VHH binders against NADH-quinone oxidoreductase subunit I 1 (nuoI1). Designs and how they scored, part 17

Target 1, 152 residues: NADH-quinone oxidoreductase subunit I 1 (nuoI1), of Koribacter versatilis (q1is57)
Amino acid sequence: MSIAPLLRKVFLIDLIKGLSITFKYQAPKDCQTEQYPQERPVITDRFRGQPMMKLGENGETLCIGCNLCALACPENLIAMKSDRDPVTKKKVMVTYVYDVSRCMFCGLCEEACPTQSLKLGTGYEMALYSREGMVLDRKVLEHRTAPEPYEK
Below, E stands for the ipSAE of ESMFold2; O stands for the ipSAE of OpenDDE; V2 stands for 0.75 times the mean of E and O plus 0.25 times the DockQ between their complexes.

## First folded at step 13 (VHH; framework vhh_8k46_1)

Design r6 (from p2 with D30S D52Y; at its last look DockQ between E and O 0.02; V2 from the best seeds 0.00; counts 0 for: pae O 8.2 > 2, placed apart)
Fold by OpenDDE, look of step 13:
Structure r6 (fold): chain B 152 residues (1-152), chain A 122 residues (1-122)
Amino acid sequence: as target 1 above (152 residues)
Amino acid sequence: AVQLQASGGGFVQPGGSLRLSCAASGFTFSDYYMGWFRQAPGKEREFVSAIYWSGGNTYYADSVKGRFTISRDNSKNTVYLQMNSLRAEDTATYYCAAGTWSLFKSEEYDYWGQGTQVTVSS
C-alpha cells in the first residue's frame, strides 16, 4: 500500500469530500420540504387515502356483497358476510369490516369493486390513539366524514 | 323469457383467435355479471371471464389472463369474449352465463346460454 492512499484514509479525505457535497445541497433555498401541518400538500383525485363506501342517489348501498374487494386485498383486512334476499334472490351485504390499521393503501380493493362502492378517498389524517377506531364497519364507511385536520 | 345466445365458436389452430358473442335478453342487466364458463370433456366446468355490466369491471381466470378480453355493448345487450393466442388446452364448450350471486361459482349463476364449441387443434 503506497503512503498516499494510507494518508488519505487516515485523514478521511474521501469522507470529508462526501460530506462537503452533501452539505452543499442543504442550503435553505434548496429545501423542498413542506412544513406540516402549517403547509399541507395538495391532494389529487387519484390519492389513495381514507376508505369509504359510496351510496346511491337515494342513499341505498351500492355494495352487492360480492366479496371481490376482500379477495383482492393482499393484507386480507376486509371481511364481510352476505346473504340472499328472500324476495329478489340477489346477494346482499349484511356485515362489512375494513381494518384500516393494516392497510397499505394499494387500491386493489377499489379496483376490484364492480359497483365502485368502495373508494379510497383523499383523507390522509387518520391517526388515532387506539386501534379499535381503525376497524371500520359498514356504518362508519357509509357515513364517514372528512377527518378533522390536525392542528398544533 | 330470459335468453342468452352464444355464438362465435369454431376450429382454430394454436396461436389463432376467436371472438365469442353472447346476446342477452329478458332481464335487467344492471346488477348482473355476464360471464363465460368452459367445460372440456371429462373436466369440470370452469370460470373463464366475467364483466359486471353496470360498472364495467372485468375478471379473468389466471389461465386466460393476458390472452382473453371480455367486453360489452350496451346498445346491443351483448357480451364479447375476444380470445387470442389460443392453446390446445382452451378446447372446450364455452357457455355464457348471467348471475348476481357469485362471480366464480357456476352453480350460483341464474341464467345460462347454449354452449358453443371451441376447438384448438393443429
Scores: ipSAE 0.014, ipTM 0.285, lowest interface PAE 8.2, mean pLDDT 87
Fold by ESMFold2, look of step 13:
Structure r6 (fold): chain B 152 residues (1-152), chain A 122 residues (1-122)
Amino acid sequence: as target 1 above (152 residues)
Amino acid sequence: AVQLQASGGGFVQPGGSLRLSCAASGFTFSDYYMGWFRQAPGKEREFVSAIYWSGGNTYYADSVKGRFTISRDNSKNTVYLQMNSLRAEDTATYYCAAGTWSLFKSEEYDYWGQGTQVTVSS
């Protein structure tokens, strides 16, 4: 009968061995995870993030006020107001509201847009302290640029 | 306090030109549509021109299309109306206005200037 296996159990050698294995993997180079927000993922062009409305080369709106995006939204998150141009009698989008609080980022609104004005952009940092800020108006949608940077 | 100061009006012969300007203060100019309206004595205020917040879209009444040009400079908080080929029927008080709710309807604009008189007579 050997005393070595008993000493191994008494002095918790198996526990210490296990702890040494996990301690070995504490080196930063062995970390497989992405260290958000210091390391941020590369966001592809096909990512379905924060909604935005693109402007033309001269800053003109590309939205024609057709309301097709609102009809396509399964959660009914989109509302718009249009005026008719007294000369052309065509609709002109004036106000636009997008409630992202219940948005599932399905892309159906983007697909429905005939002028490709509405796009799901690359922004993914959308957390807010209140629901009221999750209701985006045309100013926010048309002025949206890059995601908010984290400096430290 | 919000202030829209219109200027550049005056007396001009038919076929002449004038350039109106409207300087804005007290609000974020780049967030607002800007419009020009005019009112002749004894008549209702009528739409003349409007411009999108970015300056990318411009709109004109039929009576002034091709003769008037609206523009804006968001760095100077100023909107302009270049009026060419003026006619006697263009005689009115011209008002600048700022709004976020409409481009064409005067009752839906939020802020108004005091107006500047334009008189076109031989």
Scores: ipSAE 0.248, ipTM 0.621, lowest interface PAE 4.0, mean pLDDT 81
ESMFold2 (binder alone), look of step 13: mean pLDDT 80; pTM 0.796

## First folded at step 14 (VHH; framework vhh_8k46_1)

Design t1 (from r2 with N57D; at its last look DockQ between E and O 0.02; V2 from the best seeds 0.00; counts 0 for: pae O 8.3 > 2, placed apart)
Fold by ESMFold2, look of step 14:
Formats: C-alpha cells, sequence, structure tokens
Structure t1 (fold): chain B 152 residues (1-152), chain A 122 residues (1-122)
C-alpha cells in the first residue's frame, strides 16, 4: 500500500530490522567460537602434537637405539647416540635430539618406532622466543622439562 | 662449582660388604647419568656400574654383576653403590662420575669425584 511502503522507507525499517538481527547475536551465549586462550579445546589421544618419549612403569627406557625414527623423518629432525651395554651388547639410547621447529607432525617417526617409545603427544602451545627452545633433548622428551610457552 | 664427594670406602675382609655414596652439587643432578668406575694400582680405570637419570635402568660390569647394586636418590643428589660379597680383586679406588652423553665410556663423563679407597684383604 502507498502509505505503508513510505512509512517503512521513512523510518528505515529495513535498516532497523537488519540492526536488530545483528544485535540478537551480540549476546555471549550465542558465541560458538572457543575463546582461546581462556577457553582451550579438549585434545584427543590421536592428536599429533609435541613429541615425547615414554618411559616404562619403573622409569626404564623403552627406546632400543635403533635409529628408525631418524631414518623415517622426511625433514631429518632427529639425531640420537647410543652406547652398547658391555654385558648384553645391546644398544642403549643415551642422547636424543628432536628439532620441532621444522616438524610437520606427520607421525612417521612414531609409526617407525618398534617399541612405541616415541609418541607425538597432545601439546600444541609450542611458540617460543628462540630456536634453541624448539630443539628438544632427551630430558624434555622424557617429560622432565617442557618448553616455556608464549605468554600474553 | 661442580663437586662429587665419594665416601664409604674402607678396609673389609673377603665376603664383606661396603656401601659407597657420592654426593653431588653444582649441577642439576637429575639431568645426569651416574656411574662408578674403579682403578687398581697399575691398572687402567674400568667401568663398574651406571644408572639411568630416572633410576629405572641399571648397568653392571660382568665382574660385579649380582654382587653390586647401584641406586640413586634424586631428592638427595646422591648415588650409591652397595658392594656385597667383596673379593680381593675388588680392591681399588672407586670414583663416581656424572655424564650427560654416555653411560659406559669413562672418557665421555663430564664430572668426576676424588674417589674413595676400597681395600679387600685378609
Amino acid sequence: as target 1 above (152 residues)
Amino acid sequence: AVQLQASGGGFVQPGGSLRLSCAASGFTFDDYYMGWFRQAPGKEREFVSAIYWSGGDTYYADSVKGRFTISRDNSKNTVYLQMNSLRAEDTATYYCAAGEWSLFKSEEYDYWGQGTQVTVSS
């Protein structure tokens, strides 16, 4: 009708209607995003994050020093040194280095490990101020010291 | 300054027992493997025992296996060597050492103690 369309145009009804829609979604209850870092996602055990090395129930190493993880890594990020036990003649891993700065988290090193000692864990907050913290050694991989995350 | 203080040595008769201890300071103890080495007069220093940084793995030379027990207490920064069924061939100066890069090779250990004398004779 001739007066109804005019009133709608004069009072900017379409604009107000649009603004009303956007105001409806301003409430915090309608937010579907996770508010990182105050809200953090639940990470499943299949997540491929910061590498770690498991110890047995009594703290014994599960790594047999085979170097298969280093050979499997497409970026060649892993280096290890093994000593031989003078009695059993078996290799014992004594040093391990993992450069996570170039890691693509592909999981090939984890899959190559015959004893399931190496695992890509659930850590995802790995930003640091220096590259030295991105090179993980045996101490960090065996969960004695984690890299310090970036703070706000 | 890094310091390893070995103690507990002495004179015993064959078949006797001693417990050596090695107190560490000046470094982060639980980052290091610990080892015991011994040197008799006129002989080269030889590996006796080593322990993984976690305490979960222990290693022994064939000559001492079953008679010696290595242990560590990371809360006290101390490693121990319990020596049982001692023999005359065990007579030597016993040294404790700390290493980050090796368990078995004495030349690759970073820090060394002054040693403690163990003498086994009638």
Scores: ipSAE 0.434, ipTM 0.720, lowest interface PAE 2.3, mean pLDDT 81
Fold by OpenDDE, look of step 14:
Structure t1 (fold): chain B 152 residues (1-152), chain A 122 residues (1-122)
Amino acid sequence: as target 1 above (152 residues)
Amino acid sequence: AVQLQASGGGFVQPGGSLRLSCAASGFTFDDYYMGWFRQAPGKEREFVSAIYWSGGDTYYADSVKGRFTISRDNSKNTVYLQMNSLRAEDTATYYCAAGEWSLFKSEEYDYWGQGTQVTVSS
């Protein structure tokens, strides 16, 4: 029996070789990691990020208060109240809340929206210091200001 | 007495067309959504299309978008569902319903018509 394989095991030669290769590629120049926030990812159009509500051309809500988005949500993080408009007699959304802190960004709510009002946008910088800020109401959703980019 | 009378069902080949009608009596649709629902054998009743009578806003299930068209005739107090490019999966009993509040939920519709059978088969 060649002593050579045993010696290789005892001296952990294969482990050392492996480690040496791994460490060789740890040089900063070989790092493939994006250095956020200095380097920001390229976001695609189909990116599922911060929820938003699209408005009509005149700034009117496109939400019809149908609640399909809430029903489609596996996390049950959408809640709304609707009422009947006294003038138009149409069902209208009165209040809308979206708890983004529980969102897995699956897009089922977007797909369920018959008016395409609800969209997952391209915003990804949604970190806040308070969890309460993660509950988005209709005002925030309809008047989305681009989140302030994080600066180091 | 409030009554919804549906008609226009029948047999048609795939790719064919049918036009369903729902005539209301005993009330007007002025403040109502008029909806079409369908139920296939062994399946739950599902939303097909609706129209808000006063405004004329129309709504469709994704499965029928681009193929079905809902319309209304005020003079006849009747709603129509034009079904084009029919498929085998469109085979069902179709029901018309009227409601003041709901668009997509069958449980919230106040009045229902008798079902009319639509069969799409080669």
Scores: ipSAE 0.013, ipTM 0.256, lowest interface PAE 8.3, mean pLDDT 86
ESMFold2 (binder alone), look of step 14: mean pLDDT 78; pTM 0.771

Design t2 (from r2 with E100R D110K; at its last look DockQ between E and O 0.58; V2 from the best seeds 0.00; counts 0 for: pae O 9.6 > 2)
Fold by ESMFold2, look of step 14:
Structure t2 (fold): chain B 152 residues (1-152), chain A 122 residues (1-122)
Amino acid sequence: as target 1 above (152 residues)
Amino acid sequence: AVQLQASGGGFVQPGGSLRLSCAASGFTFDDYYMGWFRQAPGKEREFVSAIYWSGGNTYYADSVKGRFTISRDNSKNTVYLQMNSLRAEDTATYYCAAGRWSLFKSEEYKYWGQGTQVTVSS
């Protein structure tokens, strides 16, 4: 029966050893976490982020009003209204609404779009103070930036 | 209060040209597509031309395609209709309108101008 092991327990030697280990990891070079927003992640081409609608070379709307994206969306977040050109009898999109607040970023709407007008871009900073701002119209969707190429 | 003021009409000989203007106020102009309609005496209004909010997509009735050009200047809140190679059948009152629900149907346009008379006669 030795008193030394008991004294070591009473004087918290194991606690001091633990604090020493934790103190060793205080150096900034040992930080593994990404310090958002000062450090931002590298995003690949295939990232499914904020929705956008691409415009043609002449700034024209490429959406043909087919409603396939709305039908493909599992959360039913897309609503659009079309009109028919009386000359060509082709549909023309006049209203488009996309609610990103419930969006799962699954990409099914992008895959359904026959003209590749609707795209999930690389943007991931979408936080807003209100739910109303998360309901995007065609103007907001058409003026979002295109995805940038991935780089290491 | 919303105001659409159409101007630029007048008397012109066949083959001549006119440029119609429609100045808008009282609403956010660049959120609306703009259209031109015309009405000859005793007839219903007919679609002439329409332009998207950005100006990138334009639409024309078959009777005016190739002769008329629609444009818009969102900085001046104004839409224009350049009318070339005018014919006697183009004689009508021309109305500008702003809408959000249909490009081609007059009943779906929300705001209407007072109209400007275009008369094509020798």
Scores: ipSAE 0.198, ipTM 0.572, lowest interface PAE 4.8, mean pLDDT 80
Fold by OpenDDE, look of step 14:
Structure t2 (fold): chain B 152 residues (1-152), chain A 122 residues (1-122)
Amino acid sequence: as target 1 above (152 residues)
Amino acid sequence: AVQLQASGGGFVQPGGSLRLSCAASGFTFDDYYMGWFRQAPGKEREFVSAIYWSGGNTYYADSVKGRFTISRDNSKNTVYLQMNSLRAEDTATYYCAAGRWSLFKSEEYKYWGQGTQVTVSS
């Protein structure tokens, strides 16, 4: 039996070969890592990011208080209250809460929305210093603007 | 302590106008809606109008639709009820209320102001 395999193990030849290959590609010129925030990713239209509620042309809510988005959420992070309008006899959303801190950005809530009111936008810079700011109410969702870009 | 201070009531002739104001202190309306209720002598308290503060959505009873307009001033933490084309049947004590979960049920309003009398008479 050749002693060669044993020697290879003792001298860790395979490990050294592997490491050598790995380190060969560690040169800055071969680095493919985006240097955020100097280099920002290109965000596609299908990107699922910042939750928002679209408003109608006149600034009216498109939410009809159906609660389908809440039911569709596997994390149960959406809570809302609705009431019935005495004039139109239609359900209306009164309050809406979206805990984005627990969101996995699956998009099921968006798909469930019959009026396409609830959307996951392309915003991704949502980091905050407090968890309280991650519980989004109707005001935040309906009037949410693009977050201030992070500057290093 | 949370307080709702209503004002603007008075005497007016039929067809006249009044503007009610309700100023809130001790809390913010960010997650609330402000509503107006009224109670006439011998009648039950009834919903008049409400506005959801954050979204600006307005709601009206059928009896006041087209005549009353509810609005808000965020800087003053105040809600207004402009009452136009007033009728004798609008005579009542008007109450300002704040709630979070239901618009049309008075029993679910958490905060209430003092009533202001509106009298429409020739």
Scores: ipSAE 0.006, ipTM 0.264, lowest interface PAE 9.6, mean pLDDT 86
ESMFold2 (binder alone), look of step 14: mean pLDDT 80; pTM 0.795

Design t3 (from r2 with Y33A; at its last look DockQ between E and O 0.01; V2 from the best seeds 0.00; counts 0 for: pae O 10.6 > 2, placed apart)
Fold by OpenDDE, look of step 14:
Structure t3 (fold): chain B 152 residues (1-152), chain A 122 residues (1-122)
Amino acid sequence: as target 1 above (152 residues)
Amino acid sequence: AVQLQASGGGFVQPGGSLRLSCAASGFTFDDYAMGWFRQAPGKEREFVSAIYWSGGNTYYADSVKGRFTISRDNSKNTVYLQMNSLRAEDTATYYCAAGEWSLFKSEEYDYWGQGTQVTVSS
């Protein structure tokens, strides 16, 4: 057996060569990774991000309290209660909760919404230090503002 | 049997007004959203207006906003479409539709009435 192969193993020549190649491609010119938050992704209209509720032109709710979004949610993270107004006979949404901390952003809830009230928006910077803040109610959903952009 | 009977169509000059009515029977009217659609010759059926419950949320196509008003009388199981400032482009067969949770899409509506012709011409 030639001593050469053994020496190569002992000195880890192949490993060093491999590492050298790997490190060579770490140059910025070869980097294809977006450097968040300095570089931010281009968000498309179809992006499934932070949930929101669209309002009508006059600021009225488009939610009809049908509960279809809740039923469509595979994670069962939407809880709502609706009732019929005894005077107007109008069905109204009484309570609405969306636990975004459990959301996988599949969009089934959005698709299920007959009035297109519920929408997954383009917001993606939703990280919080507490899960409590991840439970969104109607007020938060209907009055969603653009998230504060994260700055390093 | 479910029935939706539309009426009120006819001939009108541009700028004129018509009021369509749709009388519903055979289902719990109060539980359904009511909608109006229209179809012009050679065109696809398009959403015109919808209303939920008794004078609840109303919705309109952009082309008819400010000119058309949808309303309903649950005591009469009837939905109305007041059409003002009619234009030639409003010429179409108008259809009344009912859906439990329907709004803008025709395929979401469960019941359809016979069409009533609206012709706007000078």
Scores: ipSAE 0.005, ipTM 0.231, lowest interface PAE 10.6, mean pLDDT 86
Fold by ESMFold2, look of step 14:
Structure t3 (fold): chain B 152 residues (1-152), chain A 122 residues (1-122)
Amino acid sequence: as target 1 above (152 residues)
Amino acid sequence: AVQLQASGGGFVQPGGSLRLSCAASGFTFDDYAMGWFRQAPGKEREFVSAIYWSGGNTYYADSVKGRFTISRDNSKNTVYLQMNSLRAEDTATYYCAAGEWSLFKSEEYDYWGQGTQVTVSS
């Protein structure tokens, strides 16, 4: 039996070696993590975050009420109703509901939208105290408000 | 005049089933989301379930998930709540409600039914 492996077991050499490695990397310059919320990540253009509905230049809705986003959603979390405008005879979206609590952020609804009105934006701070607040209506989607941020 | 007529309540043993119905009249049923709320004596009215226009968006309180199923039949202007595996804690007066837009809170509903009593005991 070799004495060297036994001495390493008795004196816990591997444990001490491990502790010295972790101690060596305690310096702040070696930290690669972001210190959220004091440091926040740069969000790329392709990020799939909080849904929003874009408005036209004059504040008009771009949604034509086609229901293609609801049909494309694998979770069936989108519901809408439309009606015909008697003046223009075009479909107009009347009500729109998006349940972000079940959203997997796949982007299929964005891809399906023919007018590019529905987008997954850059918002990623969506935590709320209740599930009911995670059901977004037309008002919220068109005039998106940020969730209450961490302060201090 | 808008009316919501809830029915189907009663007495049932723990583990039993009941099916509540809410028949609507006096408004265009297809334009409204329907919800169920319950209120036990001495407690605040609480959300149970809701169903939107399409019938694909259904919502349940955490306490009833997997046991209750909400559905609607727009041809009959009726919403249903199938309650399975009933427990003593489910004892309450169950109210149906109708409203537009975002509909998880009782203050957001426009019309209410009279309620039906559900009592679970052996």
Scores: ipSAE 0.006, ipTM 0.228, lowest interface PAE 9.9, mean pLDDT 77
ESMFold2 (binder alone), look of step 14: mean pLDDT 79; pTM 0.784

Design t4 (from r2 with Y59R; at its last look DockQ between E and O 0.01; V2 from the best seeds 0.00; counts 0 for: pae E 9.1 > 2, placed apart)
Fold by ESMFold2, look of step 14:
Structure t4 (fold): chain B 152 residues (1-152), chain A 122 residues (1-122)
Amino acid sequence: as target 1 above (152 residues)
Amino acid sequence: AVQLQASGGGFVQPGGSLRLSCAASGFTFDDYYMGWFRQAPGKEREFVSAIYWSGGNTRYADSVKGRFTISRDNSKNTVYLQMNSLRAEDTATYYCAAGEWSLFKSEEYDYWGQGTQVTVSS
């Protein structure tokens, strides 16, 4: 029955040993976590991020004004307005509003779109200082491209 | 202040051509649909043509299809209407308009120009 285990407690040897182990692993090279924002994740092509609307090869709108995306949205955050084209007598989407601040990124709107115009892209950096900037209009959605990965 | 300055109107013979211009100022031209409407004396204002903010889509009334061409130059904040094969029925005051929310309905356009007279007569 040695006094050595008690002396280790009295002189805090186990505490010092534990602190030295954690100190040894403090080098940034030993860090196992992904250090955002200097290190950024690789985003797969099926990621459901910032919404966008794809345009055709000539820059034409692919949306047909069917309103199916708005009906599919569980948060009711999509609104659109259509006019009837006097030549073709078909509906044409004129305005489109997407409130990304309430979006849960479920992808139901993307799945509902018959022309594959609406897509949840790969963008994930969406923080803003105001709620008004989170309401996206047609221009923003149609000009939005997948953000390039941060590489530096 | 927002201004739309239409120009290029005048007198032409049937079958002639005119090019209307509408210079815009006081708003972000790139964000707006642009349209042309016309109103003959004693008649209601009618849709002629419209163009998307990007220039990728254009629309025309049936009465002018194939004869009129709309275009825009976002660097000059100007929309153009090239009118070819003019007929007496095209005689009217032509108005340019800018709208954020509509292509076809005149009551839903936000800004309007003063108009330019086009007269087609022999």
Scores: ipSAE 0.006, ipTM 0.333, lowest interface PAE 9.1, mean pLDDT 78
Fold by OpenDDE, look of step 14:
Structure t4 (fold): chain B 152 residues (1-152), chain A 122 residues (1-122)
Amino acid sequence: as target 1 above (152 residues)
Amino acid sequence: AVQLQASGGGFVQPGGSLRLSCAASGFTFDDYYMGWFRQAPGKEREFVSAIYWSGGNTRYADSVKGRFTISRDNSKNTVYLQMNSLRAEDTATYYCAAGEWSLFKSEEYDYWGQGTQVTVSS
C-alpha cells in the first residue's frame, strides 16, 4: 500500500482542501444571501402567507358561513359561528377565528372555500411579540392591511 | 312537511355491497349537510358519512373510509351511500339526516329519516 494515501488520510488533506475552497467563497462579495430587511424577497402570486378574507365590491362579506374551511383544516385551527339572517333567511357567518400560530400554510382551507372569500395572501411578515396576536378574528381577516414592514 | 325517505337496506354476505338512498321532500339540501348515521344493537348511534350538498365535500368515519362512498343527485334531491366490502361490524340500522350547522354531531341535524336495516351475515 502506497504510504501516500495513508498520509493523506492521517493529515486530512482532502478535508482541508475542501474547507479551503468553501471558505474562499465566503467573502461578502460572493454572498448570495438576501440581507433582510434591507433586501426583501420577491413574493410570487401563489405564495401562501397571511390569511385574509376578501370582501365584495360594496364591502360586504363573501363568506356564507358554510364552515367548509374549518372542516378542511388538518390542524383544526379555524372556528366559526353562524346564524340565520332573520330577513333573508340565509345562513350568515357571525364570528370567525383563525389561529395562524398553528398554521402550516397548506392552503386546503382556501381551496375549500366555495366563494373564494378565504385566501392566503402574499404577506409573510407576521411575526409578533405575543402569541395572542396570532389568533385572527373576523375583523382582522376582513380589514387587515399589509403588515408593517419590519425595520432593523 | 319535511321528510327524509331512506331505502336500500337488506341482507348481504361479508364482502358484499349495498347502496342506500335518502330522498328529501319538503325542502332542498342546498345549504345543508346530509349525513348517514348507524346504530347497532346495544351501541350508541355513530357517524358514518356526510356530504355538504352545495360544495360536495365529504367526510367519513375512520371505520368506513375507503369502503363507503357518499354522493348526491341534485336532480333527484337524493343522497346515496355506496357501501362496499361490507363487514359483520357494519350491521346496524342506518339513518339519514339533514343538518345546517355541522357534519359530525347528531345533535346538530334537524331532520331524520326512518332507519333502514343493514345486516351483514354469512
Scores: ipSAE 0.020, ipTM 0.328, lowest interface PAE 5.6, mean pLDDT 86
ESMFold2 (binder alone), look of step 14: mean pLDDT 78; pTM 0.776

Design t5 (from r2 with G55K E100Q D110N; at its last look DockQ between E and O 0.45; V2 from the best seeds 0.00; counts 0 for: pae E 15.3 > 2)
Fold by ESMFold2, look of step 14:
Structure t5 (fold): chain B 152 residues (1-152), chain A 122 residues (1-122)
Amino acid sequence: as target 1 above (152 residues)
Amino acid sequence: AVQLQASGGGFVQPGGSLRLSCAASGFTFDDYYMGWFRQAPGKEREFVSAIYWSKGNTYYADSVKGRFTISRDNSKNTVYLQMNSLRAEDTATYYCAAGQWSLFKSEEYNYWGQGTQVTVSS
């Protein structure tokens, strides 16, 4: 066996070459990372972020209480109750619960929604202080407060 | 119902300045992003700037950072966009928007105003 491969191992030449490569990229001009939260990424239309329930142009609820989103969810994290409106006799959504803590953002609930009311938006700032806060109700989903921005 | 009224557009020479305003009414939420998108003819609507209403944090697209300044007037429920050092590429219809979900994705903004035209040429 040649002595050259052994000498390369003994003198750590491959390690030094690796360190040299990483050292060359220490300059800030070569930094490709986004400096969150001062720099925020451009989020595409296909992004699957924090859930929301979209409202109509006049703020009316678009959800018809079909339960298709709950049936499509593989984690069974959506629960809703519906009732018949005594005036119209039509089925309406009464309560809606979405447990974001178990959500894997697969988008199957969005695809199942016939009225496009439930949508996985572009909100990626979802850290919360409690598990109870990760269970979103109808009011939060329809009128969710924007995530608190990070500040120095 | 929420209504947004944008104004302040016009014609300006390159290097000039304009100030856009957007007056809001009918809000039922305390916390929201309020900001500006623009759309040039034949192009997609793009994010320009936004302000987080309750805290006053400001956000800008890279193409306008350092040239545009967004601010708010809580007493008049109005947001302003001061546009300095205007370029021909800034020519577009500017839309005022408000939403709770995202800064950048236009479909996540629930409320939109009427556009105001900004033209930067000769």
Scores: ipSAE 0.000, ipTM 0.149, lowest interface PAE 15.3, mean pLDDT 74
Fold by OpenDDE, look of step 14:
Structure t5 (fold): chain B 152 residues (1-152), chain A 122 residues (1-122)
Amino acid sequence: as target 1 above (152 residues)
Amino acid sequence: AVQLQASGGGFVQPGGSLRLSCAASGFTFDDYYMGWFRQAPGKEREFVSAIYWSKGNTYYADSVKGRFTISRDNSKNTVYLQMNSLRAEDTATYYCAAGQWSLFKSEEYNYWGQGTQVTVSS
């Protein structure tokens, strides 16, 4: 029986080799981690983040109260109420709720929106201290505030 | 209703200066970016500059850095774009916008003003 395997175990040669490799890649030049918030990620066009409702050029709602976004949501986190305008007899959205805390950012709601009103934007800094704040209503969705740049 | 009214466009020779103004009404933009976009004929709308209203952080496209300066007057709810050292390639319709999460993407701005034409020509 070759003593060699035993010696390798005793001296933890494989462990040392593993550690050596791991430490070798700890060099700053090999680091691929973005140092947030000093380094912010480049957000792609297809990024799915903070939900929003686009408005028309004059600030009018583009939502037609069709409820397709709510139906498309696998998490059922969208709830809306619609009514008929007494004059035009058209269906209009009255209230809209989007629980972002349950959102998996799949984008099905966005795809379902016939007027392209609902969109998952590029915002990703959505952390809050309460779940209540993650229930977004129509006002927040249509008139969302820009986040203050985070500084450590 | 929220309205953005842009003004200050015009004709200028290369190397000249213009100052655009955008007056906001109907909404408080304390936590908004107010920005300028421009669109030249046959080109896509592009980001020019923006300011974070409450803190005053300013942002610029690379093409206008060092030449353009964005500022705000809180008392007037107005954003200004001082454009110096204008070039022919700066010729475009300029649009004021507000209500943005991402600074550089026009599709995320909720409010838009009417365009003001800037023409830089000899």
Scores: ipSAE 0.012, ipTM 0.254, lowest interface PAE 8.8, mean pLDDT 85
ESMFold2 (binder alone), look of step 14: mean pLDDT 79; pTM 0.788

